VH-VL binders against Flagella basal body P-ring formation protein FlgA (flgA). Designs and how they scored, part 11

Target 1, 205 residues: Flagella basal body P-ring formation protein FlgA (flgA), of Buchnera aphidicola subsp. Acyrthosiphon pisum (p57418)
Amino acid sequence: TVQKFNFFDLNKQLNIFLKKEYPLNEDSIKIIIHTPLKKNIYCRKPDFSILSNTHNLGLINILLTCSKQHYYLTVEVQSEGEYIVANRKIPRGTRIKESDLKILIGRLDVLPNNTYRKKKDVVNRISLREFFPLQPITSFMTRPFWLVKVNQQVTVIINGNNFKMSSKAKSLSNGAQNQNIRVKTNSGKIINGIINENGEVIVSP
Below, E stands for the ipSAE of ESMFold2; O stands for the ipSAE of OpenDDE; V2 stands for 0.75 times the mean of E and O plus 0.25 times the DockQ between their complexes.

## First folded at step 4 (VH-VL)

Design c15 (from c5 with heavy chain D100G G102D G104S Y109L; framework fv_clesitamig; at its last look DockQ between E and O 0.02; V2 from the best seeds 0.00; counts 0 for: pae E 24.7 > 2, unsure alone 71.8 < 75, placed apart)
Fold by OpenDDE, look of step 5:
Structure c15 (fold): chain C 205 residues (1-205), chain A 120 residues (1-120), chain B 110 residues (1-110)
Amino acid sequence: as target 1 above (205 residues)
Amino acid sequence: QVTLTESGPALVKPTQTLTLTCTFSGFSLSSDYYMGWVRQAPGQGLEWMGTIYHSGDSTDYASWAKGRVTISVDRSKNQFSLKLSSVTAADTAVYYCARGYDSSYWFDLWGQGTLVTVSS
Amino acid sequence: DIQLTQSPSFLSASVGDRVTITCQSTQGISSDYYLSWYQQKPGQPPKLLIYAASTLQSGVPSRFSGSGSGTDFTLTINSLEAEDAATYYCQQLDSYPPLTFGGGTKVEIK
């Protein structure tokens, strides 16, 4: 059977193609063909290939091959999905709460890079700047909440097979929960551990 | 079918704590939604009391409600609750639970409301 | 807190009339996204009519429309029907709590 391409069908086929070629985890994509098509394209086995060397969404050049015919298409790929914005004005240095955040659905391709997509990734982080209402929040705008600060004395817990030892050490950096951190013992030894919910450094043999 | 249903005592004595429960059906509370309580005194307008979000650990309260109102959620029962302490006759009202999408600033789904009368 | 004042508080109109309800805020609403309208009939809960100032909620008749920005918003019923007898409320949630409602406008049919 010969597939007749109209605008809708071509968009559908392009969507399918792009979803395979790109790791698109967006809720939806919108394809805008900028190349005017004067007539319908009939093709039994359409073949698409990306001519651009870019892996980003936006304007791309696509070659549509139908048998011996080639069609050069300029296509704009718009992506839509959920992203995180400030629900309210958030002052600098704020430990972000869920109520400080909103999920919006919109165009992702026009958002700043590294915009958060899930609330869970933002909650309990610290704002590095003032956020305005409805402002998209990026990973560069927040930092982890530090349970351990540099030069802070911390409790180090060493879990052995048949023993548990507790000692004191000095942190060599800031650290958040579940992060790896280096600490310096009183003997001057540097050891690595993981920060737990209590701000203790857990060391495993 | 998506529904909200308020339940609780119809009569509460002054100084006591009013406890209401909102049972939701047809959906589960997720990051997509927030839940709120709105009340309406007889012949009066709508008054927002507070809102609770997905995790259950984040709430907003009206200024007048702070210290008196507690909103919580029990996902295992598909319920969220309202506690209003130290009630007076002024707290006599129809109480509504409502749902809003997290992407919104409005309530798109409402319960039928339950009348609570505060009287000795 | 942002306060919303509706006008009029009460109006009586005939079927087929064009009805306009206004909602004025004490402060400028920073985004149209923050303003909504509800309809409440006697003995019923509020029903969302308009959100984001001008977007019609699904299932709401097209005779309803919303407009406005800043401090002044309007709900319009282009051709009033008997079933439109209700109290209408505007609502905002801008930047910070609290969520607030207007005082309501009761619409009666002559």
Scores: ipSAE 0.046, ipTM 0.581, lowest interface PAE 4.5, mean pLDDT 88
Fold by ESMFold2, look of step 5:
Structure c15 (fold): chain C 205 residues (1-205), chain A 120 residues (1-120), chain B 110 residues (1-110)
Amino acid sequence: as target 1 above (205 residues)
Amino acid sequence: QVTLTESGPALVKPTQTLTLTCTFSGFSLSSDYYMGWVRQAPGQGLEWMGTIYHSGDSTDYASWAKGRVTISVDRSKNQFSLKLSSVTAADTAVYYCARGYDSSYWFDLWGQGTLVTVSS
Amino acid sequence: DIQLTQSPSFLSASVGDRVTITCQSTQGISSDYYLSWYQQKPGQPPKLLIYAASTLQSGVPSRFSGSGSGTDFTLTINSLEAEDAATYYCQQLDSYPPLTFGGGTKVEIK
């Protein structure tokens, strides 16, 4: 059967489709249809598909299929949510502290790709460039802080169900918190472990 | 839309200098980007040639490039160029330009490539 | 310069198979942030697939994953699909630069 299809219904159904394609936890999404639409489009069951990358915000191209009819739509996906900016001028090479960061609420679709959303993901990283106040901070503007450096003697902690053991080993590479790293014991054995917040290497038996 | 487009000769004679141009569109050139040239000989893998940074106009070249490769930028024309001197048949390849983000360590945007054949 | 050795150089697998590609460097990569993977289909430029060793680029199917650190990195295709027939390259940027690519791994569908 044929159903009348109007602009409000198309926007509503596009919102449903796109919210399924963009699994945003705390964010809101607003859909703006830029392609002119006739007021009375008949469509029994609209079928939407994204013709490009499904993770893009902003302008995207969508194919609407209504039985044998194909409609090419240009749609703007706007999203609002929290993002992280610099709270002050941050010189290049700075180990970033929580006080260096500020949370803003605003349009996510106009932000640079990979803008940080949570302070915890930026704290303790090294700035790769100078940041200006209120500048959005992206993952591309920072690098991990190395808690462990190559050839550094590190404490290896072996966690068992009913024991914790520690020993010393020499790191084979630089490493950041939560990174898997290889260390060499005095006996020459190579052990893999994960660096904790204190620069210790945690190993499970 | 954001694009990179390579242009230049399809055929070059040995000993000549190959000049290729990469035209970019759809983004503002900023200190956040660097541009690279990568080539691929027929049936072979990817070979990085060099990279130029927008900020400071510094360049880095592959070890084999010696004094053969020169990369430059013309911001007024939205263009990057590659010069490869004293070409031989071994320089026959598809040449790509690519964009990287300054704080990233990967190329996120590539041109379609242009085939250059060196033959007499 | 750091050399990247990929293994295998060629493989043939069926749709649905789990495929693993290894990238080994001659020197330890100081951070997995410096390792990336590219997919190249015939007649097309490379496409960024994975960056920072394990982070999927936007639009990459979840069947792809990356792992590893130090000298040993892997790309895994959990369930191979016909569209995954391509050549895969690893890339490193340890000392920024020199930049190097692995030799490539060609994946074909049986």
Scores: ipSAE 0.000, ipTM 0.384, lowest interface PAE 24.7, mean pLDDT 80
Fold by ESMFold2-Fast, scan of step 4:
Structure c15 (fold): chain C 205 residues (1-205), chain A 120 residues (1-120), chain B 110 residues (1-110)
Amino acid sequence: as target 1 above (205 residues)
Amino acid sequence: QVTLTESGPALVKPTQTLTLTCTFSGFSLSSDYYMGWVRQAPGQGLEWMGTIYHSGDSTDYASWAKGRVTISVDRSKNQFSLKLSSVTAADTAVYYCARGYDSSYWFDLWGQGTLVTVSS
Amino acid sequence: DIQLTQSPSFLSASVGDRVTITCQSTQGISSDYYLSWYQQKPGQPPKLLIYAASTLQSGVPSRFSGSGSGTDFTLTINSLEAEDAATYYCQQLDSYPPLTFGGGTKVEIK
């Protein structure tokens, strides 16, 4: 049997689909359908999909599939919440501190992609460009603060049962706190470990 | 109900310093905002000159404006000013002041503009 | 710095027509957040129409819309009204300073 869907039913189904794709934990979400479904559509089972690999806020295109028939819909997903901006002019190459950041409340859907939403995710990162005051800060504009740099001599700490050994090795890459890193000993052996808060490489046998 | 009003001389002579004042009402100097100056020569497009951020200590200028332009804020009078030194006929333009609204960098609020003619 | 080129520089159209204006940047703009459109009527200051490439400013009629990303941006008036006779400017803030405007597109009603 084919089910006849009126505009209201299909609109309701689309809203259910979108709420599932965009979690309710995303502060305030408002959905506006710009392509109204005014004609009755006969579908055995309507299927909705987002035409993008990423789930973006703002204007998005939705594909509605009814059997072998396809319909293209334009939907606007608005979101409001907290986001992080520069509190002052921040020079390029600066290790960002909490006082350099400010929390604003506004529409998240108009912001640059990957705009930070929490200060903790930005603090201690290095700016890759100069920030002007009130500029939204994105993950593309920062990099981790390297505690270990490629070719740097580092302390390797091997923690075993009832023993602790330390030795020195050369790092094979840059690394930040809590990242896995490979180091090369003077004997040529390659060891894998995790960088601690002091820039030491911790190895658990 | 926020307003911006430009004021200053309508005529200046070559080599003199042009001083324009923008008077604002309806918001505090301690609020987060950007205030900028944009000019428009007769029959031409918009040309950005510089901006100042709410604290009064952070300014940015167009490359040609560096060394000639100074933008400042007068906290006591709810005013910010533009000083343009060593004017020439090329500086004849309508001068606008503009504010970024709600901590945004797009200029939502503009003054009415003031025409400045540079002639001997 | 980023330079913006608008096309056409001038157009003449009738009330009810659909009008499109393009703005092309010399470099990719990293986010549409940094692209805005302004309307300037003769004898008046510029008025913000659209920010973040596609978001209408409060009080702007729905016949105006913006779209685009990267190097190509478009302002559309879907049904031209007599009051829309004006010069339209795009503006970028991605490469700042300097803030730059396009050269403008003058729209006249036939």
Scores: ipSAE 0.552, ipTM 0.804, lowest interface PAE 1.9, mean pLDDT 84
ESMFold2 (binder alone), look of step 5: mean pLDDT 86; pTM 0.905

Design c17 (framework fv_clesitamig)
Fold by ESMFold2-Fast, scan of step 4:
Structure c17 (fold): chain C 205 residues (1-205), chain A 121 residues (1-121), chain B 110 residues (1-110)
Amino acid sequence: as target 1 above (205 residues)
Amino acid sequence: QVTLTESGPALVKPTQTLTLTCTFSGFSLSSDYYMGWVRQAPGQGLEWMGTIYHSGDSTDYASWAKGRVTISVDRSKNQFSLKLSSVTAADTAVYYCARELYGSDYWFDYWGQGTLVTVSS
Amino acid sequence: DIQLTQSPSFLSASVGDRVTITCQSTQGISSDYYLSWYQQKPGQPPKLLIYAASTLQSGVPSRFSGSGSGTDFTLTINSLEAEDAATYYCQQLDSYPPLTFGGGTKVEIK
């Protein structure tokens, strides 16, 4: 009941393990084992674990446990896909437009952490710092454009099958278009809704 | 050398759909660029119609063009296409395709020679 | 939407003259990066002359210059040459879409 492991078998098993640990929507994953394996490993049931606190792309350390044997592997997780860069110099405090952004195709694992992958996630956000042309845009460098400010009086629209009602409430937080927000009515009731393009809070069944 | 060449019918009847194709060479399909369409009526100025990102995933149109203009890309043929529906005499113009490379900050660095399209019955 | 108005619409000048063309926007353009100038000779496509309001495109003669900010932009030809007979257009991308062009200024040589 002893299974023979070689370099190819390890790659296959690691790909299965890492595909489960790194679920990617549109990206492809390539696994490169950097730790040299000079002899075959014999194991009935191999177990893999990632030794880091985060499942980042790039170089990672993996522990392979086979019975009483422990192997420390350095593995490179490469990913390729689309990502968003600045199309021009974007000054600090700018509300980002679609024309300010370009989609590039390339290696995702060499990009800064939290680099945006889709234009829709960047458009209408505010730049927190200056971007230069071709610079990848990360979520740390942007904030939502606030259509609603904390303590602002807002219109709440309740949209039902046979009716539409509006009332006024005070916002409990800042909020951008399409974001969920909590508001407090004059009666003290807290209502949850979604901010529309006019800064109104929509409540739908 | 970068070249852009427009092609399509020289004469279109009112109410029909105009289809134009821009074929390019001299730069890689993997290069990051946008392709715009600009037209010019006889004796008139330049009018922007729309722009598409090279992957085809992002397209913008002039306000008057919404619902009438469709821009698409066929990367395997190095081609960009413009469709303009329900044409009238007001659509008689020279049509240009033009390229914007990344790092150009929203200007067109190369233009096709233009193709004259006449709308008449 | 930002509209661009060019002045004059037509001018006639002699070789060696200094020519000034103005482009005025209906709204303040937030950055010089969004304004460019093109030259179009009869029967030819437009050619990029100046981008980011004041930067000369590679290969463009130094007699061409651009300046301005906000709502007022200027293209200057310091010493007009016969080959400069053309129509000149300004273009903005600050309010996008749409990208808009000015109405054009036709320069003729006397």
Scores: ipSAE 0.000, ipTM 0.394, lowest interface PAE 23.5, mean pLDDT 81

Design c18 (from c5 with light chain L93Y P98I L99Y; framework fv_clesitamig)
Fold by ESMFold2-Fast, scan of step 4:
Structure c18 (fold): chain C 205 residues (1-205), chain A 120 residues (1-120), chain B 110 residues (1-110)
Amino acid sequence: as target 1 above (205 residues)
Amino acid sequence: QVTLTESGPALVKPTQTLTLTCTFSGFSLSSDYYMGWVRQAPGQGLEWMGTIYHSGDSTDYASWAKGRVTISVDRSKNQFSLKLSSVTAADTAVYYCARDYGSGYWFDYWGQGTLVTVSS
Amino acid sequence: DIQLTQSPSFLSASVGDRVTITCQSTQGISSDYYLSWYQQKPGQPPKLLIYAASTLQSGVPSRFSGSGSGTDFTLTINSLEAEDAATYYCQQYDSYPIYTFGGGTKVEIK
């Protein structure tokens, strides 16, 4: 037999589907169906799929497949959570301090793309533009502060199972914490590593 | 190409049961669709009578049609049928079958219509 | 039960005129998806013109357009042609009866 879909039942099933599709937002999401559905739809084994290859918040298109019939739904995926705004005016070219930032709680789906969610990801970056109080900060508005500069002599630490070696090398590029960098040893060998919080280059065997 | 064709008697006597059949072609029998019956008295507007889901499991009828109208489906013959009992002169009309396909809320294809006259 | 009232019931216009037909619902229609327009010429079945209040059916000339929301919907023919002489019907699906039609508007060419 076919299952009779009331709008209420479809909304419930869609909410369950979307909470599984947005695992990082499961506890904070709210679903709004914008496409009006026929009030007396009969459906057996409804299948839902997101038509976009990206699982963005906000308006998305969902395909409901019912007995080989396709229904196209426009659904709004809302989420609330913490995001980072400027706590005061920040001039362009400023190295951002924790006191320059404020955490707000609000609708994440209406914010600009790539808005920061954690202070740690913003602190010590350089502002690429002037920020105003309460303005959301996005990754497009900042760049890394370089802990290592091109041609700088840096300490290279080779970490392995139960051993640690250190040596000196010259950096071939600018680099920030957690970035991959190439360095040239005194012997002329080029090696790759990741910059730590002290400006040292970590190499894992 | 979607085609719908109504067939049935052109003349029915008062108190008898009118039976009309709609034969369709040009679309998938496994797809979700609804088939409706709409009539139009001479010189009057369109009046919905009832609609059936393609499987036959669900029907909706106009309030005046409840108890008088029965709509059924025979997918093996590509047919939908309308039975209207206890006809009177007020049932003289052109009868149309029409398809409502998928997620739509409208009739996208209509039959040519068949005129039924109720007269003694 | 929901009712759709069309105005005017009849109009006579010349080729090239802009014609406007209104459909008014006794209840707010919750979404424009539930409002459609049909054209019926004498001796022919109705033909779907516009669905979801403003979406033109494939094969229908671009001079036809629809608009509206809530209780007031409009069908417009921007430049009337002789072949447009017909009766036009609005139709709703939002409330029972689920395929309610308006009373129709007869358009005649002068």
Scores: ipSAE 0.000, ipTM 0.425, lowest interface PAE 20.0, mean pLDDT 83

Design c19 (from c5 with heavy chain H54Y; framework fv_clesitamig)
Fold by ESMFold2-Fast, scan of step 4:
Structure c19 (fold): chain C 205 residues (1-205), chain A 120 residues (1-120), chain B 110 residues (1-110)
Amino acid sequence: as target 1 above (205 residues)
Amino acid sequence: QVTLTESGPALVKPTQTLTLTCTFSGFSLSSDYYMGWVRQAPGQGLEWMGTIYYSGDSTDYASWAKGRVTISVDRSKNQFSLKLSSVTAADTAVYYCARDYGSGYWFDYWGQGTLVTVSS
Amino acid sequence: DIQLTQSPSFLSASVGDRVTITCQSTQGISSDYYLSWYQQKPGQPPKLLIYAASTLQSGVPSRFSGSGSGTDFTLTINSLEAEDAATYYCQQLDSYPPLTFGGGTKVEIK
């Protein structure tokens, strides 16, 4: 079947396509097509693909394929929901508290990438920079607490079948639980491992 | 080897400002560290006064200490300082500086402590 | 503020005894990362003994152990030695600031 598409019909199909691509987004979504469309587009089997490698909000480029015809569409995906901002000036190196945070409701698509949506994901993290009141807080501006610090003497545990060996080494960087870290032994060998809950470096073959 | 050494006056008169300095060695401030001040009155337990981020950008104080205590850092001298204003006999204590291992989680190294007596 | 109550405030025990001291918080501590134990010998500064409720600090003898969660935490010395005569303090920073210490438990060797 040959289908005649106008702006209204394409908007409906794009809404269906994009809701399928963003299935876990519970926020209000609004789609705006910025590319001028000619009246009376004929399409047998419309196929949509996002040309970006990410399913981020805001301006995205979509390829519409209709048989042998290709249409490049600039689409704006707007979303409204809750997000976390600083409730006060937060100096660099601060252990973030519940009272340092405020929930705002607004346009998510205009926020910096990786802006936190829930207070529980921000509390007790360390600020890597200064925050100003009402500034959105992003995951790149915070870190977890360090279990291992650079130049710290750490225990290295090598786990294998039916054996466990331990030795001492010096950490070459800071690291948190479950992070990969490099350590240098007294012999000068560099070993890679994962930091466990005790601040030990676990090496598994 | 990590070392922390407190210095300052052993005797301070009531109403004066007490200034103590903590000098450290054996670690670099290129990693993020916090330094705390803890005091202990004779025969009493430990009382936290405040903690400062190594850059001086962030400080936290005990509620009673707000308005009386100021903690600062001088990275060029590897020093942290405590100022306690309007001292009284109740401020007589051993004062310790201590390095915060995990950004407020615990103190892994402590200075020897310095006894400060407030007396006229 | 979270307040920490230690029990007993004083105990006298013999070398070889198993010693248990408790730390009770007025509110649930949300993560064991926020509970630590310190040892203070007469005339000396406190020494970090256990952090994250149960993790033994490097260089601390294995006879020391910590356990607990929520409102109840315990420090155990499984076989007391003469050098263990000291005052022991628990410390929290779940409710921070302020960071608070327990009132201390003085352990004497009889």
Scores: ipSAE 0.006, ipTM 0.559, lowest interface PAE 9.1, mean pLDDT 83

Design c20 (from c5 with heavy chain H54T S58T; framework fv_clesitamig)
Fold by ESMFold2-Fast, scan of step 4:
Structure c20 (fold): chain C 205 residues (1-205), chain A 120 residues (1-120), chain B 110 residues (1-110)
Amino acid sequence: as target 1 above (205 residues)
Amino acid sequence: QVTLTESGPALVKPTQTLTLTCTFSGFSLSSDYYMGWVRQAPGQGLEWMGTIYTSGDTTDYASWAKGRVTISVDRSKNQFSLKLSSVTAADTAVYYCARDYGSGYWFDYWGQGTLVTVSS
Amino acid sequence: DIQLTQSPSFLSASVGDRVTITCQSTQGISSDYYLSWYQQKPGQPPKLLIYAASTLQSGVPSRFSGSGSGTDFTLTINSLEAEDAATYYCQQLDSYPPLTFGGGTKVEIK
């Protein structure tokens, strides 16, 4: 089957392709084709691929493959939506509170990569740098708040049907609340559990 | 339409305090803004002096400006001001006020600038 | 503090020429989001041309473009017009405060 692409047909098919490639931005995607299209493209078995190693918004290069023919397209992928910024100066090493954050609406494609979209993903994390007000917050700028640190002796709570046991073990990694963690007992056994709000490791046998 | 207009003395004597006011229109401080002052000595480049973040009245200043510069906002008058103490001939410059919405590109609107000459 | 050095400090070119201005940072800028370009014509305030290193401000002609990352950024005027005679400044806010500007590049038309 040979398909012909005028500008309208190409734009429509690119929209379908890119909404699948950017599922988190599906409803807000706008596509601008920068490559001049003076003639219709006749295509058998059209296939699109993004030529970059990462799927970033903004200017991207797309390869359109038509059986044995190749077309290189420069496309701008715009998206608009909510993103998280600092609501005040946040010093380095601060455990971030909801009141420290503000939601703005704007062009997502011009923001730093990995800018947070929801407050819940930022609250209770630790800032790795000083933030100034209205600065977009990225996942590279924060880390989880550690309730347990590597090599720390922790209380392990084993909850059984009609019994509860507690013992001591050494943590093998840093861990935050609700995170899975491995601990090593005095006998040398490695046990997996979940960190509770008090920094204790809960194990269900 | 967003406008910013600088006002203040065109001539100031050495050792005195320079006070400039920026009057703005076309936007409300119900939204958060950075509002700053940038100066330019004759034939020279742009020099940032300081900014104020309007929702918290948080100020930041250039290192040379700490102790000499104070920036403040009067929300009721739609104005923000710059005070520069102990002026010298080196402070002769065109002074601009500017606004950024936090859109990611700082200072998308500027005043026309006001020339201040420091001379005895 | 991040300092920005522009090159050249001055250039003279003809209408229709491609003009390239560079901005070099003393430290790697963590995201192109924090780099902007301004145009200042004699007797006028600066005007924002490009933000996030490569995004044109609304109303700016398409002959202007920006590129770069890390320590090296470029402003290009693809086909110079007489009205483009101005001084151009780069600006960063990755390290803030202070916000810093480059030293400027003056473009004159032959």
Scores: ipSAE 0.502, ipTM 0.772, lowest interface PAE 2.4, mean pLDDT 86

Design c21 (framework fv_clesitamig)
Fold by ESMFold2-Fast, scan of step 4:
Structure c21 (fold): chain C 205 residues (1-205), chain A 121 residues (1-121), chain B 110 residues (1-110)
Amino acid sequence: as target 1 above (205 residues)
Amino acid sequence: QVTLTESGPALVKPTQTLTLTCTFSGFSLSSDYYMGWVRQAPGQGLEWMGTIYHSGDSTDYASWAKGRVTISVDRSKNQFSLKLSSVTAADTAVYYCARDLGYWEDYFDYWGQGTLVTVSS
Amino acid sequence: DIQLTQSPSFLSASVGDRVTITCQSTQGISSDYYLSWYQQKPGQPPKLLIYAASTLQSGVPSRFSGSGSGTDFTLTINSLEAEDAATYYCQQLDSYPPLTFGGGTKVEIK
């Protein structure tokens, strides 16, 4: 289609294109074109493609194809949204609780790569370093919390109506508190139980 | 016993808002639980709609669901709710609520029976 | 978004057969603990079978097993029973949101 009486509105078309390419940030996106365009572009059939391997926020390279013409654009994709910061000092090796986290609203594109945007992705993970209040938390700063690791020898507690027995078994998988886990006894028997707060496997016969 | 039960209208007219509730029992809502909504159109596969953290502080939605879907929690009633606005025939489906243990990996360990919602005039 | 493709979409097998269902992701899943499998019998809600790619959910028969890493995952039923007639779905959360499911594999018994 030919644009009548007007020139091609690059900013408007890029906004439409980028909101589709960044659906998680659709309502918060702001774009800045860094490539100097010293003349109007008249385009019958504009087509855009992102040349980077990943759709990261910040500086990206875009190819605009306009009929037989090609324009290489450097565009800055800014976004505002929610992100997760430490609500207090979190020492290294801490199992992160919901109360340790705070949601802030701000510029996502200036944050460290892989900054968490949802509390659920951070809760119950272990801090790999010390966090300070208001510090953004990234996935590189945390690891999963295992109370029980695969091949670990664990205490199995069998709770009956009027008895309590304990034995040792080897865990067949990693597991966190309150998760189901299968363990293998020295006799080769496989028992299913639930991991308690101490990393013990509770079995209800 | 853990139970999840969906409730709401079986028939909704186009352009109206669909409201479904999920009532749970058999467990205490804790910091490790999330509640998700998944739907299934007749003869089709599973489609995730969104998930809410038990406190109500955090919600995640499928990209198509943003602006149309709102998930909320009422801890005093042991209920989670789903509102889907501006329904069309394409929203005809069985709607499930499901419990998600959260932690560092999300999976649905218990599901409701599902409720069929038909969008028709 | 990570898309999950299941193969085959349909299979018919006899009681006692070994059945293998595959789930392929468009991107490498960074850890196997981000993949789960569900079973849905006709007229019933889905039921969790396997989480963390290979960990069997409590109460699920030992004939079910899961394996795989990266882009290729499999669900195996080592000796099919009549009660296993169902549609099976894989699910990922490595790229979240959205949480996505595979298209499903319908298993029918001859």
Scores: ipSAE 0.000, ipTM 0.386, lowest interface PAE 26.2, mean pLDDT 81

